# Designs tried in a protein design chat: VH-VL binders against o60147. Part 191

Target 1, 175 residues: o60147
Amino acid sequence: MLEKNKYLYIFRHIQTNQVLLSQGNVLKKTALFQLPYPLQKPVAPNGMRPAKLRKDHWVPLLKVEFPNESMFQSVFMQLLNYRKYRSVQPLTSDLLKLPIPVRRRKIMRQEVPNTIADLADILNKEKFPENSVRLQLSDKSDSEYADWPPSVQIDSEEIKLSRGFREKTTVDEAR

## First folded at step 9 (VH-VL)

Design ob8 (framework fv_lerdelimumab)
Fold by ESMFold2-Fast, scan of step 9:
Order: structure tokens, then C-alpha cells, then sequence
Structure ob8 (fold): chain C 175 residues (1-175), chain A 121 residues (1-121), chain B 109 residues (1-109)
């Protein structure tokens, strides 16, 4: 059958610059638990799931195509592990001296550079075949946050900023 | 040194109220989230509530369902738990616990000594 | 009842190695932390962030994780290690909720 789970979709929040990882081109509500603080009030007063995922607030940051599902799973799991590692680090003295709203904005702003750097680090440690990993960005300048290995081919065309990831249909006829 | 000192526990009848306090020292109180964790006699640890560093976000365990209110006073370095409509199953030692950091996995690097709440008639 | 499952009891002989396990789906996204509790005392953090020890915790304590499972290992158990051990993690919902394992009573023979 058709290969699946060989794409990694990464989204960023338009206001906070926070990052969400996804195995699919559409974010699920459960992706919000990657965040330390909910962006919305819980569905229930008892602190159950976040009220709702506001899809209009999340835009594509980048899309990674892997040659197969095994390579995708390896990189995806390692990226989640890097994210877990960052989540338990103590706050630096520089951050602790800032007012709470300023501190929060500064930490969130760094998620895009950090995620891109972590992705590149993982891909540099893994020895994939030359030009076997395809990277497409919404803003090509974001690729400058890291040095990429020979296994990575950066697409010359940017993802157009819109709600979600756009894919060509296999249907060639308009209804 | 970091210290957390709970107070306000005691014996109370079902349906009544108690307010617990936790006095914090040795760290920048306003920079960390704070938690309440309880332990019934001979039982395990049960998370009760959390309050964010600025007091803007509060979350509760289902078992305390709108009966408990967590609050804090950063000017006094004090955490509170207002416990209304108390039930026999609320009988426990209540610990205040310091969150490890803003982006942490919600682990508790420091705990108070605990204060006993007994709900009985 | 909790989202994290631990065996209720385990025994180890003096000087031997014991492993206490904690399982739950939240461990795929968050590290487990481990607490030691002795009778009449508050819990003490012994491991956080997979395998970090707070100051004052002996190096015989170590942690590991893989998938939905976290483990606390005590290499060369001592009499003073006899205690209840609890794991905790963030709730899978991500709403700043915390879940604890049911606890494991360690008996040192």
C-alpha cells in the first residue's frame, strides 16, 4: 500500500512563536500538551484538555520528507526527546531577573531557532544517504539557524503561508 | 535554604471549611508555580491543585470538583488552599510543593512538612 | 487509581541491585521524576529529568526511560533505602495536571 508517516510537519504559533510537532498535515487537539502552559482555558473547570485548538493561530514552519517510515520514526522520536530534555532544564539567572511576561515571551520566541537547531543536530548524527531528506520551509531564511548535512535537500520553493499544509490533489478535474 | 511551612490543618466536621497556608522562603516565590499534594493515611500521593507564578492560571484534580480554591500572595510569599464542603475522603496530610521551573516536567524539588486535615463527625 | 502504574512492593538484599518501574502513556512525552518517602516524613526528590540527581542524593540512584516506561535503579541497596518510592509525570492532557504512580514499597532484607 501507500507509504505513510514519512513526513514531519512542524507548526509555529503566529503570536508566541511556540512550536508544535505533528505526524499529519493537520494539528490534533492532543498536540497542545506539548506546551508547558495552555493557550486556552480547559474544556472543563477541573483542568481537563485545553478548550479548543485554534487552527487559525498555527501556521506551517517547515515540512520534512524522509525516504521511509523507519527514518521518520527515528528522527521524530529523537526530536521529541530533545524537546523533553529542554523542558526540564532550570531557568538561567538572566531569565529569572526578567518580569514574568517578558521572560515568557523570550522563552517562547526561542522555540523556532531551538527546534530547527535540534532537527539539524539529529540529521547530522544520523547518516542518511545524500539528498535523501527533503526540507521545505515557509520562510527559507529559517534554514540559517543551523548547518545542514549533505543528506538534506532544501526545496527552492517556500510553503505559502496559509492555514495548514497545502498538497496537490491527484484529481485533475474540477467539479 | 529553601523552606516551605504548612499550617491550618485540624479536625473538622463534614460540610465545613478549612483554609491551609504555606509560608515560603529561600527562593524567589513569584518566579515559580506552586502545588498542593495530599496523602490519605496509609495511601499514596495524590495531586490536588496548581497555581501559576503570577496567579493567573489554576488547575484542580477532579476529586476536589469546585470545592477547593488555590490562591497565592506574592507580596507575603504565601500559598493558600481554601477547602469548602469537606468530605471524609478529603482526610489527608496536605503538602505544599515547589514546582521545579517554568518549562519543567512538573516535578517537585522541595516539599513542606505537611499539615494533617481530618474530616470526621 | 492513577495513569502511572507501579508494582506495590519489591524486595532486595543488602548490596544487591533493584529496579522499580513506572508505566504510562504520558512518559512518551514527559520524563518521570522519583520520590523517596520514609514513614512520617515528607517525600524527597531523588531523580528528575530522566537521570539527574539533586544535590545530596547518593550516586547509587539512577534513572532510565524508554517509550512508555521509566525505571529507578538502586545499585548496591543500603538499609536506609528502605522506603516507599513514587514516580510522577505530567498528565497526558497537558493541562498542567500531575499524575503519581501508586507507589512501590521497597524492603531491604
Amino acid sequence: as target 1 above (175 residues)
Amino acid sequence: EVQLVESGGGVVQPGRSLRLSCAASGFTFSSYGMHWVRQAPGKGLEWVAVISEDGSNKYYADSVKGRFTISRDNSKNTLYLQMDSLRAEDTAVYYCAKDSGWSSGWYFDYWGQGTLVTVSS
Amino acid sequence: SSELTQDPAVSVALGQTVRITCQGDSLRSYYASWYQQKPGQAPVLVIYGENYRPSGIPDRFSGSSSGNTASLTITGAQAEDEADYYCNSRDSSGNHLVVFGGGTKLTVL
Scores: ipSAE 0.011, ipTM 0.570, lowest interface PAE 8.6, mean pLDDT 80

Design tb1 (framework fv_tiragolumab)
Fold by ESMFold2-Fast, scan of step 9:
Structure tb1 (fold): chain C 175 residues (1-175), chain A 121 residues (1-121), chain B 113 residues (1-113)
Amino acid sequence: as target 1 above (175 residues)
Amino acid sequence: EVQLQQSGPGLVKPSQTLSLTCAISGDSVSSDSAAWNWIRQSPSRGLEWLGKTYYYSDWYNDYAVSVKGRITINPDTSKNQFSLQLNSVTPEDTAVFYCARDHYLEGMDVWGQGTLVTVSS
Amino acid sequence: DIVMTQSPDSLAVSLGERATINCKSSQSVLYSSDNKNYLAWYQQKPGQPPNLLIYWASTRESGVPDRFSGSGSGTDFTLTISSLQAEDVAVYYCQQYYDTPYTFGPGTKVEIK
């Protein structure tokens, strides 16, 4: 029932904290191309393997509701550009001092704070109407990674889906 | 202190599989600060790196081209160890085999005691 | 693959004198993003595994005596023992960890003259 063109669904990987963006409430395999490194074998020293798309490995991080498609498109495109910009920057000396597995884990874990900060930065730069953007999080403490503009209303209810933004199945209800 | 203890047979017949185990104490085989290597040493080849295994959300392996296709390096998290299997061995595989912990920034800082493996009929 | 070479093959040095070992890589092991050389030096005594002495071409491993020092960048590296002690009799190996497969030099044997 959710309108794809007005909603941004953000998923995180349960183990790695990697983030995927989606226009729909069901994550598609093509979303894996958003990760900094494609599904190729890791390349030393800075390559890493993206997480596999598996049903139980991706959970909701947050859902953003926009009043219209134009605002959705603007924010979605800017967020993709922020992510791409981050992926092509040289690694800092602090990251390069870490063993490759630790380095990969640290970079991936930062995707949640980075995505939330980037979203807030975009929304602060865009002068949207008061309370026009509705934000619903799976964990409301994640909103503390950024300062939000007056255009954002944070929903008091957290996302209750056990896997992705899809309806709970009988199997999900049993666990 | 971190220690590596090797075990396995010292004699293998040509065409058989060479199997060695490296037991870890003082660190975890799934530690995100480490990679776990196998190296061999012989008069003809000197010190030769064979491959490594390491954990980052999933297990990964890198193998030297010289042994690719007949080598497997496997971790065992329940026993805190990792193993080497080298298939279809020939007398050219006769060497002292070492396991070693690798910190990519700091080289291989901890080594097993070594195992002489002779491939002979 | 990156090929490592060492010179000399063997070196005889009197106690208290300087020993110098050279190592060359077939391509640069300097990583431009962190400006570090991915080059290590190991000491091996008979019947023992190699022991790490130097990493990052010039950083001494914890517990390694001050008389050991590493220098060089890119493709040309040197290990220096400023005042040879009896316990320093060993074979010394350089190793690159810039790319897999990791590769070792053929070793330099250091003996007392």
Scores: ipSAE 0.000, ipTM 0.480, lowest interface PAE 15.2, mean pLDDT 80

Design tb10 (framework fv_tiragolumab)
Fold by ESMFold2-Fast, scan of step 9:
Structure tb10 (fold): chain C 175 residues (1-175), chain A 121 residues (1-121), chain B 113 residues (1-113)
Amino acid sequence: as target 1 above (175 residues)
Amino acid sequence: EVQLQQSGPGLVKPSQTLSLTCAISGDSVSSDYAAWNWIRQSPSRGLEWLGKTYYSSDWYNDYAVSVKGRITINPDTSKNQFSLQLNSVTPEDTAVFYCARDHYLEGMDVWGQGTLVTVSS
Amino acid sequence: DIVMTQSPDSLAVSLGERATINCKSSQSVLYSSDNKNYLAWYQQKPGQPPNLLIYWASTRESGVPDRFSGSGSGTDFTLTISSLQAEDVAVYYCQQYYDTPYTFGPGTKVEIK
């Protein structure tokens, strides 16, 4: 199932612009561990349970198609590492001057441009074959957050706004 | 101004299908920021949310577990309305049914007038 | 399911006096990622549908008088009517929209002493 294992699904929060990465077209509760702030207290000695995932709060940001699973896994893991690195950096003086709620919203809103820039940086360093990676965005202007390497082809068709990359239901198929 | 107008039979026999329609004026059933809900109210159960339909590049539905398997909520873009179908009704389904708009994440700001449905022999 | 409870079941208040209604959810309705409480308050008069008063626990719906205010966070919420008017006689419901199924409290009846 290499075809299915070569897509990276990236979601954004409709209000906060926080970003979640997914290996599948459906978000799982464990994706919430990618968020920089703890969402709930630990309920067991071995760790915390994932917070409640409200799927209707998350919409597609972009979909990345890789030529094979190996390239997908490499980029996905590097992107998670970039996000973790950002979450532990000291806050700038400008951010520290802001009240905590305002500072939190500003940091969250930057996740979209940061994730796109990180993806482009990884793809520029990996030197994949020309036109081997396909990007499809919900808003093509988001591609302007980075300079893309020759390995990337941006799809001319945008993802129409939807609540996730869910497959059509029986009701939807009847229409 | 947005208005919701309900229509459908007020009397249904046990084991039959309850069908109600909610006509929308002043907004589109396919507005991508709105969700369209059905709620019922009875003395025994109080206010009970049944489900919703909404458009976001495609049509989606969410249903309450209490009616799951018996309920269908369908939009009709050509008539600018949405409907409720509840199968295999029992006297316990007797209630006033309301349709309501959920405008984004801000609660249900517009409601239909309500339809009393009695399930009796 | 998230279970909603309200207290008191009924409340008699003199005109011009403060009315306070409490609502409790069986689990938190605060979404930590956006710091919003997914809780609404509705007013219902006999023969009418519910009417939205407050959403996100404390944001007043457009056209709702200033005497209505919502407060609280997480699991404990309050609706306050600072100076009860005759037109405020109604049943008041809290509702969570944090998770489906959306659930309502059993209601609090407000009447004049």
Scores: ipSAE 0.000, ipTM 0.476, lowest interface PAE 15.9, mean pLDDT 81

Design tb11 (framework fv_tiragolumab)
Fold by ESMFold2-Fast, scan of step 9:
Structure tb11 (fold): chain C 175 residues (1-175), chain A 121 residues (1-121), chain B 113 residues (1-113)
Amino acid sequence: as target 1 above (175 residues)
Amino acid sequence: EVQLQQSGPGLVKPSQTLSLTCAISGDSVSSDSAAWNWIRQSPSRGLEWLGKTYYYSDWYNDYAVSVKGRITINPDTSKNQFSLQLNSVTPEDTAVFYCARDHYLEGMDVWGQGTLVTVSS
Amino acid sequence: DIVMTQSPDSLAVSLGERATINCKSSQSVLYSSDNKNYLAWYQQKPGQPPNLLIYWASTRESGVPDRFSGSGSGTDFTLTISSLQAEDVAVYYCQQYWDTPYTFGPGTKVEIK
């Protein structure tokens, strides 16, 4: 059957702005492993805590459609590596001067712009064919966090938050 | 089981540096789930948190404003311990000093035995 | 800094009776993202370091008897000992760990009537 189109689904937490990546249109509990210290107990002393997976607290951020599974896997793995790299870097002195709750909120809030910037950086380096990658956002203004390569086509239609990544299933099977 | 053992002099003269050490067994000072605290207790001030050290890709410290500028809390990974240095002590610094671990941000679950430090000429 | 207050300063309770200790913080210690209160309770007996009883305002530390319970949210917290035992004679402290400097209440002394 050769390589099929593959989707990367990216979710954000409505309160913390933390980001989770998914290969499917619904989050699985295992996605929490992407967060620093996805433990049953709270995270390291200075850190962010993994949210309990309450699906109603996670809303779509964006959806990426790749022309084949190989390209999807490459970008997905690179994006996970970027997230791991960020999680082990020393905190800047300006962040360390803030009270711990304020520091945590600032770090967590930056996950959305950081993830979008990282995605664009990976796509710029990969040099995929023109218009081969389709990007659909819940809020189109989030595309402004990065400069996108010619390989990316941004959909004019936004994802409706009330429906998540659920597709409309109106199909004419008589045709 | 995790245990904290304190050591250091119990008498310090005014203007000198107070130095205490807390030795850790059963856990690593560089554990990503722990922070290492110093607290003191006196009749006049009650329980007073002084500061902490913790590891997050690098070592960091938080200090109470009341002692900021004259306090240093340092980890020693080779000896699995952490220390307190408090400069320019006065008789008002006389207190029982405790080291303590907070683990997964779930309060301070392990404490050292305490060291009475008297600042007197 | 977050200021912690406790009431009463001292409490005399008969064996087997309920003891109630109150703690107030000058600002909320509730973290909206995890819905947890960053508040702990400690027991201190003469000549000993403080011993952790309760964390996250209501979670009992391992090994702590079930007669000890914590309640409250935001700025107002309570430690309850449902049936006071002789070994419970001690000073009890609340502590916030929401923000540095971490701060303790002045303590409540519990005595047998």
Scores: ipSAE 0.000, ipTM 0.481, lowest interface PAE 15.9, mean pLDDT 81

Design tb12 (framework fv_tiragolumab)
Fold by ESMFold2-Fast, scan of step 9:
Structure tb12 (fold): chain C 175 residues (1-175), chain A 121 residues (1-121), chain B 113 residues (1-113)
Amino acid sequence: as target 1 above (175 residues)
Amino acid sequence: EVQLQQSGPGLVKPSQTLSLTCAISGDSVSSDSAAWNWIRQSPSRGLEWLGKTYYDSDWYNDYAVSVKGRITINPDTSKNQFSLQLNSVTPEDTAVFYCARDHWLEGMDVWGQGTLVTVSS
Amino acid sequence: DIVMTQSPDSLAVSLGERATINCKSSQSVLYSSDNKNYLAWYQQKPGQPPNLLIYWASTRESGVPDRFSGSGSGTDFTLTISSLQAEDVAVYYCQQYYDTPYTFGPGTKVEIK
């Protein structure tokens, strides 16, 4: 079950720059199904292995606070649809000229600017009230990947993860 | 330049184990960009892929179903090589065996010289 | 398994003339995520291992003469030698690497007439 229905957390991989979306401040293994390219060495396209979740390899990219669950659900579903759309589009001619490893690294590095642009595009299409959506970025310069609507308030506040995300708790965490 | 050099016996008796080695120079067997393949070639079957090994935080293997259960492909990081063991050979296993590198799914760009293996009593 | 077929089985071409070899896969080898065909072409001369010519159906391997070109998508592929040279006498193989086991075509022998 999802923990927070009006907060969207977006994480980036420290090595690949790939992006994962989460409905809470805890990143779950099932989020790995969002990745078009696994974190493992490429094998035959039909034989790619699922990546293992290493929480120390993922850092917060941004956090979005919506005024209600309905607005959150709409934006979250649209972001997932944008990601699906991108995964099936033909590659540009400049990318097709690159060797597969160079191409995949370039595509993966673009996930951060692409996700930020997609979020802004969705928020521009929705007619949310002025200053109703709070956007927090780990690196404020990442806001420059898009033009934001009047509904968005960009804050410089540090993104705080739950204690249970990175911190050892009591005996309940032992597996 | 990357080179693959094969070694192993050219004659094996039926029911015995065929063992071949592929020595790598100019690249690492644990390279994060490469996978290491064994292929055989015979008049009856043509070119037949047997399997591969590759490193990605740990070692992984893929084997062709036709030889699965009697094939093992093993890397040796200390000697920078990889080997093929094929158990319970029959005369139908007579072939020229090749090792080859595929590099990020850009085809098999480097091949060993080939080893003719005859399975005969 | 993905089955590969080639036509013709053998081809005799005069020096300087065009040679065309066809390859068909029993299933599409086009990967939707990167829009590339996982198909390679190899040249094999007598007594030598196969030599990679083309990967991703149409990308020429470094060092391969520009008279060699690959085309096609999905299940139907072509290797073209625009002007046959004496050193091009060989057997040519297509190979899919979309799925394991990787599979090769039966080969096309190219000879000088």
Scores: ipSAE 0.007, ipTM 0.501, lowest interface PAE 9.7, mean pLDDT 81

Design tb13 (framework fv_tiragolumab)
Fold by ESMFold2-Fast, scan of step 9:
Structure tb13 (fold): chain C 175 residues (1-175), chain A 121 residues (1-121), chain B 113 residues (1-113)
Amino acid sequence: as target 1 above (175 residues)
Amino acid sequence: EVQLQQSGPGLVKPSQTLSLTCAISGDSVSSDSAAWNWIRQSPSRGLEWLGKTYYRSDWYNDYAVSVKGRITINPDTSKNQFSLQLNSVTPEDTAVFYCARDHYLEGMDVWGQGTLVTVSS
Amino acid sequence: DIVMTQSPDSLAVSLGERATINCKSSQSVLYSSDNKNYLAWYQQKPGQPPNLLIYWASTRESGVPDRFSGSGSGTDFTLTISSLQAEDVAVYYCQQYYETPYTFGPGTKVEIK
């Protein structure tokens, strides 16, 4: 029996604020499939180029430590379901009034507050023990996007992810 | 607001190491939204990107293949600066060298004043 | 490496007239994850470093006059100066930042006719 994962790592795009979820501190290129279809695969004059995972584009947003693998799996799957649900919902009337480039920028910018709010909503729904979930943020002010349940302890220490947020093979692709 | 100031010798002998420093004011060298670049310009090669250093929870470097193996770009957090070392120089390395910041992946918005480096005996 | 080319090599335009500079990349610089063209335009005057005019192919840098505009996608890009002023005499460079090594075009010299 192998030890199961109990950590959730969340990354943000430094320019767009798009969010990627990871089960490890290493962001793999398959995480790019979490991004919406129109953004991932636009038509180009010389044909489509697959999305590249570039190490200079992504930075840690937050890290969540769960007391056990079961709680991690529950929250992780629910968060993925929230993201998928958001991607297929009709746009609000205010967004539909905006030009497409402005609309996309606004939607992408909201991924950070939306992900944080979704995480808090899931944790408020679950009946976890007091201070059993440890949250570390790169910027503590991001915790203000949500009201946290008693089960969550917000760490005073900054999140530190070293070169390990990328596997050597994915780093080597960025020549 | 943000300024880059370059310093270093303008004359280097063939086979020696070329060393330049870029001092940063108005921003932090460890800003996670910035990257710090070195570029050179010569009549024969035009504008040539040499490499960059950047902080994303750890320090990373990217280098151009044309200088890979001879080049080192290093940040200095305590002095808020970054440097270029180019080993085993030849007269073909004679160029004006620039340091530059890219910010939020929005091109290189701030540049140093430039340093003419002549490689000759 | 991505190779950048520009045309024309030099351009003479009368004051108040339109100047058009073309840039071509050997490979697409459109990044699928954010749907952005990783292309910038710079202006360089004698004795000065390059100055950023346009990023993401069409976004004008803060403080850059409205007469400068960028267009294009994928491999073909254009910088337009709608009404040339005396201070616009310079060499203009396109640059891709889609992948390392970042590469620049050879430049287009804009002169008064």
Scores: ipSAE 0.028, ipTM 0.650, lowest interface PAE 7.2, mean pLDDT 83

Design tb14 (framework fv_tiragolumab)
Fold by ESMFold2-Fast, scan of step 9:
Structure tb14 (fold): chain C 175 residues (1-175), chain A 121 residues (1-121), chain B 113 residues (1-113)
Amino acid sequence: as target 1 above (175 residues)
Amino acid sequence: EVQLQQSGPGLVKPSQTLSLTCAISGDSVSDDSAAWNWIRQSPSRGLEWLGKTYYYSDWYNDYAVSVKGRITINPDTSKNQFSLQLNSVTPEDTAVFYCARDHYLEGMDVWGQGTLVTVSS
Amino acid sequence: DIVMTQSPDSLAVSLGERATINCKSSQSVLYSSDNKNYLAWYQQKPGQPPNLLIYWASTRESGVPDRFSGSGSGTDFTLTISSLQAEDVAVYYCQQYYDTPYTFGPGTKVEIK
C-alpha cells in the first residue's frame, strides 16, 4: 500500500491578510489562538473563550504536501514557533509612531510574506530529498516571497476551491 | 458580551477637573487588539474624539489637540477600567461624554451609555 | 486634521423607500499599502450612544441588517438603506480612523416622510 501523505493547509483572511495554519482542510476554532490580534470580540465576560471562527472569511493561501508524518510534524512545529516568536517581539519605534489602525494593518499584511519566507527558511535548513515537498498556491506569484530549496516542487496548477480547501459540491455550485 | 459602564459626576464647576470612569466587562483593558476611547457630543461641536489609551507591550495615549494638554486618559488593569480627567473646564466643555472600544481595525464596536456633564457655577 | 462633511443635513424618506447619505473627507482615507478605506458609519437614536453599522467603508458589522450598505473609496463615501423601516429613524454619522485625531461628520438626520 502507498504511504498516506500529510498536508499542511495555510489560510489567509480575505480582509486583514492574517494567516492561519491547519492540519486539516477545514479550520478549527483553536486555530484562532495563533493570532496576536483576534478577529472577533470575546464571547464570554472574562474574554477567555475563543472568538467565533468565520470560516467564510478565510481562503486558501497554499497547501504543502509532505511524504510522511515526521516531516510534516517537524515543519509544522517550527512554523508555529516562528509565528509565536514574531508575535511576542516588542514593536519597533517606527511602528509605534503610526496610528493604531495603520500599524495593525501593516503588521497583519506582512503575515503572508512572513509565513512564506518562514516556510522556505525551515525547508532550506532541513535537507529533505529532492522534489519530496509539493506546494500548491492560490496565487503562484506568492512563491516569489522566498527562494525555495531543491526539496520543493511548486505545482503549476493553482488552488481552485470555492472557499477553504473544500471541494465544490452541488450546494456550493448553487450559491 | 462586552459592555462599558460609565460613572462620574454630572455637574462640574468652571476651573475644576472633570473626572469620568469607564468600567469594562467581557474584555480586558490590556487587550492588545483594543484601544479605549473617549468621545464627547455637544450641539456646537457634534461628535468629538478626545483621545485613547491602548496596550502594546507598554501603555500609550493619543490625545486630540483641541483639549491642548488638559486631558489625561488612564487605564487601571486591577479594576479593568479606564478613566478620563479633563482639567480647567469651562462651560464650553458641557457635553455628553462616551467611552468606546475600537477593535481589530473594525471601528468603535462597543460604547458606554453616556454621561451628561454640565459645566456651570 | 481630516475634516468630514455629510450631505444632506436631513432626509425624509417614505417607509420601504431607499435612503442615501453622502460623506466626504478632506483628504484620502485609503491606505495605499493595503488598499483599505479607514471609514466607519454609525447610527444614533435619541437617548442612545452611536451604534457601529459599517467599517472599512463597506463591511457590515455583525448583527446589522443587510438593508444597510456602504460604498465609496478615497474621499467620497455613501451609506445606503435599501428599504427604510420605522426603526431606522436616527442620525447617521461617518467617521474616519485613518489618522488621529479621529473625526466624525456632522450627521445626517433620517426621518419618515
Scores: ipSAE 0.000, ipTM 0.465, lowest interface PAE 17.7, mean pLDDT 81

Design tb15 (framework fv_tiragolumab)
Fold by ESMFold2-Fast, scan of step 9:
Structure tb15 (fold): chain C 175 residues (1-175), chain A 121 residues (1-121), chain B 113 residues (1-113)
Amino acid sequence: as target 1 above (175 residues)
Amino acid sequence: EVQLQQSGPGLVKPSQTLSLTCAISGDSVSSDSAAWNWIRQSPSRGLEWLGKTYYSSDWYNDYAVSVKGRITINPDTSKNQFSLQLNSVTPEDTAVFYCARDHYLEGMDVWGQGTLVTVSS
Amino acid sequence: DIVMTQSPDSLAVSLGERATINCKSSQSVLYSSDNKNWLAWYQQKPGQPPNLLIYWASTRESGVPDRFSGSGSGTDFTLTISSLQAEDVAVYYCQQYYDTPYTFGPGTKVEIK
């Protein structure tokens, strides 16, 4: 069971690099509302927006631990607002010159660096205590997309990619 | 059992709008496992996919480039149906029109009976 | 657009004999992430809509007789009718649903000798 509203779980799509935010360690189908549709459809083989949540296609990007529920809610809501803001901005001339599938692939690949930069921007604006927010990344090099405030401590241990955020049990380890 | 029943006029004048409706029974037009397609068939072009509408938290449309700009495919959740509107028709649009369900991206498993539309003055 | 081609244009086969229809796509319809080929086969009889036979290149639709089989991967696909019956006289179409616009082959007409 998860502690009440203390952790933010951030997932990345293994091929498109699109990002989903979750309050729990397991993605819910409702998380799909975060994708920048209908304004921009995903780069998909069939040109369709994903109709189903394929949990096996989403891997951990980042886990954020907050000192309390109030700080978690503030940051989570601000990240959703940043994401929404980005989805309605005009596209640059360079992007508009590209075919739609290529354009969307480039936009989607930027969601990881954009999300990390947005998180850092929010945390820099908030006045959280020193070392009160803990980040654990799947790839520590992703932390280089931003400059972090003194409130942030980056965990030396990376998240294991193979199973999302589920904690291993003795039964799982035996398998 | 899922069934699709088509209705609409069989004769349309050049420059007018072609309008067809596909009524759905045994499934919901807002089912997130289905997409709702329009296809036409003519001797010169064979089978030609025109577009689709589908529901995934919101309604989406995809249209073939050949008809983009003059085609609209709209769902009607209250009547459990979807429609095709094709503007500024020419004799080249003469074809048998089909509606079809695409289920779980596993091909088009259910088709309407077809409507022959002749574009002639 | 992905262009679909079929061969032969028409095929005459004796009752009980094997019919083989080929389909080619101008680019691969294999999705590397799930190793599935986004290709379907349809049967159309005069005055009727197309009827789905095969999806994912080789998966038979429910209710379709086991004499129908699909094979192939990437750009080259085959529909086989192992023992042609009178009711199998029809036009057969391949269709890619890998990318929009979805595109169909020109069809192969199967007739009895």
Scores: ipSAE 0.000, ipTM 0.475, lowest interface PAE 15.4, mean pLDDT 80

